# VHH binders against Deoxyribodipyrimidine photo-lyase (PHR): the designs that were tried, part 21

Target 1, 134 residues: Deoxyribodipyrimidine photo-lyase (PHR), of Oryza sativa subsp. japonica (Rice) (q6f6a2r38to171)
Amino acid sequence: GPVVYWMLRDQRLADNWALLHAAGLAAASASPLAVAFALFPRPFLLSARRRQLGFLLRGLRRLAADAAARHLPFFLFTGGPAEIPALVRRLGASTLVADFSPLRPVREALDAVVGDLRREAPGVAVHQVDAHNV
Key: E = the ipSAE of ESMFold2; O = the ipSAE of OpenDDE; V2 = 0.75 times the mean of E and O plus 0.25 times the DockQ between their complexes.

## First folded at step 10 (VHH; framework vhh_7qbe_3)

Design x8 (from w7 with Y30D W97S Y99W; at its last look DockQ between E and O 0.12; V2 from the best seeds 0.00; counts 0 for: pae E 12.1 > 2, grease 27.4 > 24.2, placed apart)
Fold by ESMFold2, look of step 10:
Structure x8 (fold): chain B 134 residues (1-134), chain A 115 residues (1-115)
Amino acid sequence: as target 1 above (134 residues)
Amino acid sequence: QLQLVESGGGLVQAGGSLRLSCTASGFTFDMGWFRQGPGKEREFVASISWDYGSTYYADSVKGRFTISRDNAKNTLYLQMNSLKSEDTAVYYCAADSGWSEEDYWGKGTRVTVSS
């Protein structure tokens, strides 16, 4: 089944090691590749944060246009990380590839997503890519 | 229920410093500080994002206040330097749990800056 890349740190299609890894897995199994981004809830929508959120959303729309030009399915979710297991099940994906992040809230969100998949889709392989080992 | 406990408020001379702390009883996504001065509406002071630790500051405190976070202790800090009488307020810790539709608020800690 399809390979899903859950974009967490690197919000680009070029020079993205985790995306390249996911593309390699998809090619090796003759399977489709999709990219997903899940926008985390941001309760502090003050003027400075609202402007930064607007910048992020415009960047994500540009990224989606780039993906469309390459015929690469791109999914943007506003319901948070919990949307990722639902996408994996809906697509019948065989593999989830995610970036490594040292940040505790990202790690905890990833752990929750992996826990869901272990319960509801135990055959799905999860790959966490770490390009920054010292 | 997520609980937020502030500490570190008090009376300080203008030009002085204080460090506020806020300990969370559980997982939080974004956290921040707000304040309410006498007869004023609550206003944003500073926040720190959960994903990469991006910080945001109100213009009135930029360069004087620093927000930081110790994830191992579930504790948010606000280092307040070069305090002015205009900084006198009750300071509130706020958090998003990431899985709840509601924001969480502490009870506040009072900061008084004397001229």
Scores: ipSAE 0.000, ipTM 0.137, lowest interface PAE 12.1, mean pLDDT 79
Fold by OpenDDE, look of step 10:
Structure x8 (fold): chain B 134 residues (1-134), chain A 115 residues (1-115)
Amino acid sequence: as target 1 above (134 residues)
Amino acid sequence: QLQLVESGGGLVQAGGSLRLSCTASGFTFDMGWFRQGPGKEREFVASISWDYGSTYYADSVKGRFTISRDNAKNTLYLQMNSLKSEDTAVYYCAADSGWSEEDYWGKGTRVTVSS
C-alpha cells in the first residue's frame, strides 16, 4: 500500500529528510507516496473574529503547488490530527511516516494517532523520523 | 516548546509612536497582541491571520495601530501611532500553534505613554 508522510514540523518538500525517508520506502515497495498536513483551527481570540491562518495558509498553498508540480498527492486537513488515521485507512496505506516535533501537543497528537492505528490498523508500520537529524 | 519574546516597549510621549516586535521560536498560525493596563483586565488589541493576513483591531486602537508579520523571520509587529495615556499597558504577544487548544504567550513588554 501507499506510504503516507505526515508533515508535523518541516513545512517544506526540499531538504526534508523525513520526506526522503518516506520516498525511499515508497520506491522500495513500488508504492505511491502522499503527504498530509493537519491544522487545528480554533478560536484564537475570545473577543475577536478568527479566521483560518493566513500566512501559514499561503505557505501551505505554495507547498501544495510544489507537491502538485512533483505529482505528489497532498492532503490538507482542518479537523486536526484525528483525521490522519482515517486517511491512512482510506488509502490503504502500509506505512505512516511522521517527522519529529519538540512541541508537546504535537507529540501527544502523534501518540494518539499511533495508538489509533495500533488498534484499528495493526498492520500499518509507523516511522518517526527526525527531519533535522537523520 | 514554542516561545514568544516581545520587545520594543518603553516610555513615549502622548502623540508619539512606538513599534513592538514579537519573535517566535518556530512556526505559528494566527498571531495577536493583547494588553493589560494598570488595574485592568487583559484586553484584545489586534490580530493577524496566517492564511490571508487578515487583520482585526479593537475599536480603541483602530486607525492608530497596525499589525503585521514577517513569516521569514517568525516575527510579529505592532506599529503604534498617535499614542494616548490610556494605551499605557504591558503588551503581550499571543500565537496559535495549530496543535493546542491553548495559545502561547510571551512575557510581555511595557509601554508607558506620558502626558
Scores: ipSAE 0.014, ipTM 0.270, lowest interface PAE 7.6, mean pLDDT 85
ESMFold2 (binder alone), look of step 10: mean pLDDT 85; pTM 0.867

## First folded at step 11 (VHH; framework vhh_7qbe_3)

Design y1 (from x1 with Y99D; at its last look DockQ between E and O 0.14; V2 from the best seeds 0.00; counts 0 for: pae E 13.6 > 2, placed apart)
Fold by ESMFold2, look of step 11:
Structure y1 (fold): chain B 134 residues (1-134), chain A 115 residues (1-115)
Amino acid sequence: as target 1 above (134 residues)
Amino acid sequence: QLQLVESGGGLVQAGGSLRLSCTASGFTFDMGWFRQGPGKEREFVASISWDYGSTYYADSVKGRFTISRDNAKNTLYLQMNSLKSEDTAVYYCAADWGDSEEDYWGKGTRVTVSS
């Protein structure tokens, strides 16, 4: 089934090693690739200045346009990380690839998503890629 | 194109309650409700900010109306309590996409409060 790349830190389509890894997995399985981004809830969002948030969201809009130009499905969710397991189930995905992040709210969200998948979709492989330590 | 679809309007007796919904087809920044009574100008009712969820209300609805949003469903709500005949209007959902010079508007949902 499709490979889903959950974009967390490395918000670009070019020179993105985690995305490249996800694309490699999809190619090896002759499976489609999709990208998903989920906006984080209050703990992460509240700590950011409004200008930084505006810059992020404008960047995500541009990223979505770039993905569309490449015919790469891109899903942007405002309901938080809990939308990621729902997407995985909806697409019938075989694999979730996620960025590594040392930030506590991101790690807690990843743990919750993995827990949900182990419970509701145990056949889904989860790969965590640390593109920032290469 | 961003689409906003309102629902939940209808006929209700004075003192009654209704809950309006507005579903967005994609991501939005700030969202709000406006209304237009027969022969009147469109007026602000309530809004909710994206960043901290701050809410703002017109004086005429404070204490009676509550705005909220459910990010998981891309849905904005307006809980309207203690409705009065002057609340009769078409209620419009509005949203800011963040890259437009103008807000996006729904087609509206009619609320009629009978005496």
Scores: ipSAE 0.000, ipTM 0.120, lowest interface PAE 13.6, mean pLDDT 79
Fold by OpenDDE, look of step 11:
Structure y1 (fold): chain B 134 residues (1-134), chain A 115 residues (1-115)
Amino acid sequence: as target 1 above (134 residues)
Amino acid sequence: QLQLVESGGGLVQAGGSLRLSCTASGFTFDMGWFRQGPGKEREFVASISWDYGSTYYADSVKGRFTISRDNAKNTLYLQMNSLKSEDTAVYYCAADWGDSEEDYWGKGTRVTVSS
C-alpha cells in the first residue's frame, strides 16, 4: 500500500530527511507516496502571533504548490491530527512516516495517532524520523 | 495562486432573497464577504473561520444574512434575506486576509436591490 508522510514540523519538500525516507520506502515497494499536513486546532495556535500565523499560511501555500508541481498528493486537514488515522485507512497505506517536533502538544498528538493505528490498523508500519538529521 | 470566483448576483426586489457563491481554486482558511456600494468604501459583510467555523457579521446584516462554507467543494455561500436597497453593492469574496500578507479577492458579483 501507499506510504504516507505526516509532516509535523518542516513545511518544505526539499532537504527533508523524513520525506526522503518515506520516498525511499515507497520506491522500494513500488507504492505511491502521499504527504499529509494537519492544522492543529485551537487553543494550541491561539497563542501564536498574527505574524507567525501568516508565516504558517504562506508556508502551506508554497508547500501545496511545490507538491502539485511534483505531482505529489498532498492532504491538508483542518480538523487536526485526529484525521491522520482515517487517511491512512482510507488510502490503505502500509506505512506512516512522521517527523519529530519539539513541541509537547505535537508530540502528544503523534503518540495519540500512533496509539490509534496500533489498535485499529496494526498492520501499518510507523516510522518516526527526525527531518533535521540530514 | 488561489483564485476566487463569485456568482449569484442579480436584480432583486426589496424584501427578496438572493444566494451568493464563491468558488476557490484551492484550500482556503478564513473566508468572507465584503461589499462596495455606489459612492461608498468597501466594507465588511460576513466571515467564517477555518478553526471552528465561527461566523461574524456586520451589524447592518445581522439577522438577515447567513454565511456558510462547504470545504469539500471549496465553496463559500452568502444567503441574503430581507434585502434592502442599501444592500445594493458589488459583493466580493475574500480569503485569508489579515492573518497573512497575501490577501485573495474575487472580482465581485453585483447585487441590485430595487425599492
Scores: ipSAE 0.031, ipTM 0.402, lowest interface PAE 3.8, mean pLDDT 87
ESMFold2 (binder alone), look of step 11: mean pLDDT 80; pTM 0.820

Design y2 (from x1 with D96E Y99D E102Y; at its last look DockQ between E and O 0.09; V2 from the best seeds 0.00; counts 0 for: pae E 10.3 > 2, grease 25.8 > 24.2, placed apart)
Fold by OpenDDE, look of step 11:
Structure y2 (fold): chain B 134 residues (1-134), chain A 115 residues (1-115)
Amino acid sequence: as target 1 above (134 residues)
Amino acid sequence: QLQLVESGGGLVQAGGSLRLSCTASGFTFDMGWFRQGPGKEREFVASISWDYGSTYYADSVKGRFTISRDNAKNTLYLQMNSLKSEDTAVYYCAAEWGDSEYDYWGKGTRVTVSS
């Protein structure tokens, strides 16, 4: 099945080690690669300054454009990380790759998603990759 | 992948009002309405940005039409007031996907304004 890269930190396709890792896995299994990004719901998102939010939004636009240019399926969720397991199952993904974030809410969300997959989709491999330190 | 479905079109008398809806199957960036009248080319009507909700209108509809969106419902709206015969057209919903161009289009909904 496809490989899904859940982008948690770096809103870029270039120089992203987690993406490279995911791409390698996809290539090795002759499977499609997809990228997912989830906007965290309140209050996490609301804690961001206006400038930070603006930066995030602009980054997402650029990310989407880059993905499109590379013919890379890109899924953006506004409902939060809780939508990731459903995506994995919907795509019949064999592997979920996620990068790390120093933010506690993001780490907690990652743990929750991993827990969900362990329960509901035990056949899905989960790789946690430090995009900055591979 | 993204599906856009317009609704709300119909026959209305000049001076009347109509509200169009466009339901998206998922998240969208900027969205807009376009229209194509009989024997005319498709033209821009209105757009709304996803980041700040900024709205833009064609001069021909300014003050009469209002574009809005409900992100929770993934739905775009077009409130059309003071309709004119010149507003008769098939109205299309369009959605952007990160490249500032409209990548997805609905099948359109017909609006007919009778004088």
Scores: ipSAE 0.042, ipTM 0.439, lowest interface PAE 2.7, mean pLDDT 88
Fold by ESMFold2, look of step 11:
Structure y2 (fold): chain B 134 residues (1-134), chain A 115 residues (1-115)
Amino acid sequence: as target 1 above (134 residues)
Amino acid sequence: QLQLVESGGGLVQAGGSLRLSCTASGFTFDMGWFRQGPGKEREFVASISWDYGSTYYADSVKGRFTISRDNAKNTLYLQMNSLKSEDTAVYYCAAEWGDSEYDYWGKGTRVTVSS
């Protein structure tokens, strides 16, 4: 089934080693690749100033346009990380690739997503990649 | 590059209704409607918050206008009931993207309320 790359830290399509890893997995299994980004819950977002968040969202818009130009499915979710397991199930994905992040809210969200997948889709492989050390 | 496109304006009799739409080409934070009547400055009409959907209205339209949005369609609506001549204006869709309050604007759609 498809490989889903959950973009967390490294928000770019070029020079993104986690994306390259996900693309390699998809190629090796002759499976489609999709990219997903989920905005974190509102209380977490409020710790960032609106201007900083606006910069992030303008960057994500550019990423979405770049992905569309490359015919790479890109999913942006406003409902937070809980949307990731639903996407994995909806697409019938075989693999989830996630960035590594040292940030506590991101690590907690990843643990929750992995827990959900272990309960609801135990056949899905999960790969965590440190894109900044490759 | 965010684009906002309004539609639904037109000529309507006093006491009538219109529904305005505004389609955004992408994600926005808060969205709102403003209007500019003949010889007047642009004024706030209504807004809806992104995260909880809280709505706010100018006193002149409370109870008559209802703002809503459909995030799946990136579309903002304004249901305008019990229209009065003073509602005649160009109605503008506006969106907040994070640089300032309402930093993106549509070209406007004209509403004319005839007596």
Scores: ipSAE 0.006, ipTM 0.192, lowest interface PAE 10.3, mean pLDDT 80
ESMFold2 (binder alone), look of step 11: mean pLDDT 85; pTM 0.874

Design y3 (from x1 with D51N D96E Y99D E102Y; at its last look DockQ between E and O 0.42; V2 from the best seeds 0.00; counts 0 for: pae E 11.5 > 2, grease 25.4 > 24.2)
Fold by OpenDDE, look of step 11:
Structure y3 (fold): chain B 134 residues (1-134), chain A 115 residues (1-115)
Amino acid sequence: as target 1 above (134 residues)
Amino acid sequence: QLQLVESGGGLVQAGGSLRLSCTASGFTFDMGWFRQGPGKEREFVASISWNYGSTYYADSVKGRFTISRDNAKNTLYLQMNSLKSEDTAVYYCAAEWGDSEYDYWGKGTRVTVSS
């Protein structure tokens, strides 16, 4: 099945080690690659200043454009990380790749998603990639 | 790019009601309704915030109009009650993209209130 890269930190396609890792996995299994980004719900999102949010959204626009240019499916979720397991299941993905974030809410969300997949989709491999330690 | 599509406009008698919808092609922060009547400048009608869902209304529509949104459907609504002839206008949906300014606009939907 497809490989899903859940983008948590590095909002870029270029020089993204987690993406490279995901791409390698996809290539090795002759499977499609998809990228997912989830906007975190309150209060995490609300703690950011408007300028920071603007920066985030502009970055997402760029990501979407870059993904399109590369013919890379890109999924943006506004309901938060809780939508990631559903995407994985919907796509019949064999692997979820996620990068790390130093932010506690992001780490907690990652743990929650991984826990969900362990319970509901035990056949899905989960790779956690630290872009800084690769 | 974000697309906004308004619907629900039409002809209605004074005192009547109408419900407008605006469907966004993607995520938005604050959203709002504006209107432009004949020979008038575009004016603010109502807005709803993303963060708290706070609603704001022009004085001319307070108590009569209600703005709401369904984030799951990326849809904005404007329930217009007790319509007046002065409410006749093209109504535009607007969306913010994180910079505190409305930078996306729909093409508008026409509302005509007859006496």
Scores: ipSAE 0.016, ipTM 0.311, lowest interface PAE 7.4, mean pLDDT 87
Fold by ESMFold2, look of step 11:
Structure y3 (fold): chain B 134 residues (1-134), chain A 115 residues (1-115)
Amino acid sequence: as target 1 above (134 residues)
Amino acid sequence: QLQLVESGGGLVQAGGSLRLSCTASGFTFDMGWFRQGPGKEREFVASISWNYGSTYYADSVKGRFTISRDNAKNTLYLQMNSLKSEDTAVYYCAAEWGDSEYDYWGKGTRVTVSS
């Protein structure tokens, strides 16, 4: 089934090791690839300042347009990370690829999503990849 | 483009209550309510921060009005209790999305407090 790349930290389509890994998995199984980004109302953006968030969101809008131009489905969620399991189920995805993030609130959210998938959709493979570090 | 639509205005008796709603067509940062009475400047009423839910109120409404937001519906509310004739105004919903403070505005909803 489809491969979903959950973009957590590295917000670009070029030079993204985690995206390349997800694309490789999709190609190997002749499956579609989709990209998802979820804004965390509290855990992800707890310390973010308003101007930094504005820059982030303008960048994400541009990223979504770039993805559309490349016929790469891009899903931007303004709710919490709980939207990621719902997307996985809606697409019938076989694989979730997630970035690594050192931020504690993001790690906790990632753990919760992975735990929910292990309970709700145990057949879904989960890969965690560091887009910046090997 | 982001659009804000207010509703819930109308005529209410002094001492009464009214709830205003504002639905945003998309994601916003901070949101707030402003009002403009007859012959007056537009003035701040209340705001709620996006990332912490902190609320702030003008002195003239503190303790009587409550701002809240339903994140799932992207809807802002203003519960107005113990209304006074001085609260008569057009109430505007405002939102921040970019790097400018309150850069999006609704058309307004009229509130008239009779007595």
Scores: ipSAE 0.000, ipTM 0.168, lowest interface PAE 11.5, mean pLDDT 78
ESMFold2 (binder alone), look of step 11: mean pLDDT 86; pTM 0.876

Design y4 (from x2 with Y99S; at its last look DockQ between E and O 0.02; V2 from the best seeds 0.00; counts 0 for: pae E 13.1 > 2, grease 25.6 > 24.2, placed apart)
Fold by ESMFold2, look of step 11:
Structure y4 (fold): chain B 134 residues (1-134), chain A 115 residues (1-115)
Amino acid sequence: as target 1 above (134 residues)
Amino acid sequence: QLQLVESGGGLVQAGGSLRLSCTASGFTFSMGWFRQGPGKEREFVASISWDYGDTYYADSVKGRFTISRDNAKNTLYLQMNSLKSEDTAVYYCAADWGSDEEDYWGKGTRVTVSS
């Protein structure tokens, strides 16, 4: 089944080590690759002004358009990390690749996503990649 | 157009400390510092992401330099400790480099480390 790369930190398609790693896993297993980005609403809302929010969303739209030009399925969620397990199940994914983050809210979100997958998609492998220590 | 303005460069003795700052006129996905030493290519120093402030460092500065951001002031900082002569360079503030998007760069601030 497909490999899903959950983009957490390195928000670009060029020179993205974790994306390249996920692409390698997909190629090695003869599986498709998809990229997913899920906004964390709480930190975003606390720190963003209206114009900064608009600039961020335009930037994410351009990222999605670039992915489309490269024939790379890209899923953008504004409802947060809880949307990732539903995507994994919808695509019938075999693997989820996620970045490592030292931030507690991100680690807790990953733990919750993994827990959901263990209950409802137990065959899905989860790979956590530390792009800082490759 | 996004503007990045650096400050804090100067002359400092080896082993000393210096703090650089960079004020941005708008939101960026990533901000960071690059440097260019005399006769050398520009090289990555440190960066920080927009979401939870994840930090990344070049091996040559890891443990000595600390990057941080003050969102209220739209200001990026680089705390430079245990400075070495090899750290002598023009330091550039940068945003969103290495993407298919346009790179944004400041004009640079000079750091000179004397023995």
Scores: ipSAE 0.000, ipTM 0.107, lowest interface PAE 13.1, mean pLDDT 76
Fold by OpenDDE, look of step 11:
Structure y4 (fold): chain B 134 residues (1-134), chain A 115 residues (1-115)
Amino acid sequence: as target 1 above (134 residues)
Amino acid sequence: QLQLVESGGGLVQAGGSLRLSCTASGFTFSMGWFRQGPGKEREFVASISWDYGDTYYADSVKGRFTISRDNAKNTLYLQMNSLKSEDTAVYYCAADWGSDEEDYWGKGTRVTVSS
């Protein structure tokens, strides 16, 4: 099945080691690659400065454009990370790749998603890649 | 670049209703309506959030206007009921105006309410 890269930190396609890792897995199994980004729900984003939100929005728009230019399926979820397991199941994905974030809410969300997949989709491989330390 | 196109404006009698639409060329986070009446500054009318669909209204339109969106169609709506002469304005669709340096605006649609 497809490989899903859940983008948590680096909002870019270029020089993204987690994406490269996911792409390698996809290629090795002759499977499609998809990228997912989830906007975190309140109150996390509400605490952000306007400038920070601006950077996020602009970055996401650029990311979407880059993905489109590469014919790379890109899924943006406004309901938060809780939508990621459903995407994995809907696509029949064999693997979920996620990068790391130093932010506690993001780490907690990652743990929750991984826990869900372990219970509901035990056949799905989960790879956690530290894009900054690889 | 994101494009916003408003439609649905026109002439209506006081007490009447009108429905505005705004179509975005792509995904938007927050969306809302603003208006600028004759000799007035542009003012906030209504907005709808991206995360939970929370709606916000100016006090002057509460109970009369309803904002909604269809994410599948990238379309924003403004149902305007019980229109008043003071509602006469050019109505502008806006997106992501909380982003500091990058706001998206439509060209506006004119609403005229006759007494």
Scores: ipSAE 0.023, ipTM 0.337, lowest interface PAE 5.3, mean pLDDT 86
ESMFold2 (binder alone), look of step 11: mean pLDDT 83; pTM 0.844

Design y5 (from x1 with Y99L; at its last look DockQ between E and O 0.04; V2 from the best seeds 0.00; counts 0 for: pae E 12.7 > 2, grease 28.8 > 24.2, placed apart)
Fold by ESMFold2, look of step 11:
Structure y5 (fold): chain B 134 residues (1-134), chain A 115 residues (1-115)
Amino acid sequence: as target 1 above (134 residues)
Amino acid sequence: QLQLVESGGGLVQAGGSLRLSCTASGFTFDMGWFRQGPGKEREFVASISWDYGSTYYADSVKGRFTISRDNAKNTLYLQMNSLKSEDTAVYYCAADWGLSEEDYWGKGTRVTVSS
């Protein structure tokens, strides 16, 4: 089944080693590749910095356009990481590839997603790759 | 249930310094400080993002206050230098738990700057 790349913090399609890894897995199994980005909500800064939010949204617009130009399905979720297991199940994905992050809350979000998959889609393989290094 | 506990408030002379601390009982995403002075609405003071540690400051405190966090201790700090009487307020620690629809707030710590 399809390979899903869960893009966490590396918001680019070029020179992205995790995406390259996911593409390799998809090619090896003659399976489709899809990219998913799940926003962590940032309403905490509502009154502080609209410019940071604007910059993020412009970057996501460019990312979506780049994905469309490559005919790469791109899924953007505003409900956070909990949306990733549902996408994996909906697509019938065989593999989830995720960015590596040393940050504890990102690792815990990944652990929660993996836990959900083990309960409801136990056949899905999970690969963690650092998009900047390997 | 996530809890935020502030400490470090007190009475300080104008021109002096204080360091506020806020300890979270669990992991948080973005954290920040707000304050409420006498007869005023609660206002933003400073925040620090979890993802890249970006900091943001209200104009009234830029250059005088520094926000930082120690993720190993789940603790947020606010170093307040060159304090002015207008900084007198109850200071609240706040956290955004981005996997939940609610923000978390501490009970506040009072800072009084004597003129």
Scores: ipSAE 0.000, ipTM 0.136, lowest interface PAE 12.7, mean pLDDT 78
Fold by OpenDDE, look of step 11:
Structure y5 (fold): chain B 134 residues (1-134), chain A 115 residues (1-115)
Amino acid sequence: as target 1 above (134 residues)
Amino acid sequence: QLQLVESGGGLVQAGGSLRLSCTASGFTFDMGWFRQGPGKEREFVASISWDYGSTYYADSVKGRFTISRDNAKNTLYLQMNSLKSEDTAVYYCAADWGLSEEDYWGKGTRVTVSS
C-alpha cells in the first residue's frame, strides 16, 4: 500500500530527511507516496505571534504549491491530527512516516495517532524520523 | 496566491433574503464577511473559524445573518434574512486577516436593499 508522510515540523519538501525516507520506502515497494499536514486547533496556534502565524501560512501555501509541482498528493487537514489515522486507513497505506517536533502538543498528538493505529490498523508500519538528522 | 471570488449579490426588497457565496482557490484559516455601504467605512459583518467553526457576528446582523463554510469546497456562505435598507453595501469576502502581512480579499459583490 501507499506510504504516507505526516509532516509535523519542517514545512518543506527539499532537504527533508523524513520525506526522503518515506520516498525510499515507497520506491522499494513500488507504492505511491503522499504527504499529509494537519493544522493544530486553537489555542495552540493562538499562542504564537502574529508574525509567526504569517510565516506558517506562507510556508504552508508554498509547500502545497511545491507538492503540486511535483505531482505529489498533498492532504491538508483542518480538523487536526486526529484525521491522520482515517487517511491512513482510507488510502490503505502500509506505512506512516512522521518526523519529530520538540513541541509538547505535537508530540502528544503523534503518540495519540500512533496509539490509534496500533489498535485499529496493527498492520501499518510506523516510522519516526528526525527530519533534521541529515 | 490565494484568490477569493464572491457571488450572489443583487437587488432585493426590504424583508427579503439573499445568500452570498465566496469561493477560495485554496485552503484558508479564518474566513469572514465585511461590507462597505455608501459613504461608510468598511465594517465587520461575520466570521467563522477553521478549527471549531466558531461564528461571530456584528451586533447589527445578529439573528438575521448566518455564516457557514464548506471546507471541502473551499466555499464560504452568508445567508442574509430580514434584510434592511441599511444592509445595502458591497460585501467582501476575507481570509486570514491579521495573520499575514497581506490580507486576502475578494473584489466584492453588491447588495442593494430597496425600501
Scores: ipSAE 0.195, ipTM 0.555, lowest interface PAE 2.1, mean pLDDT 89
ESMFold2 (binder alone), look of step 11: mean pLDDT 83; pTM 0.849

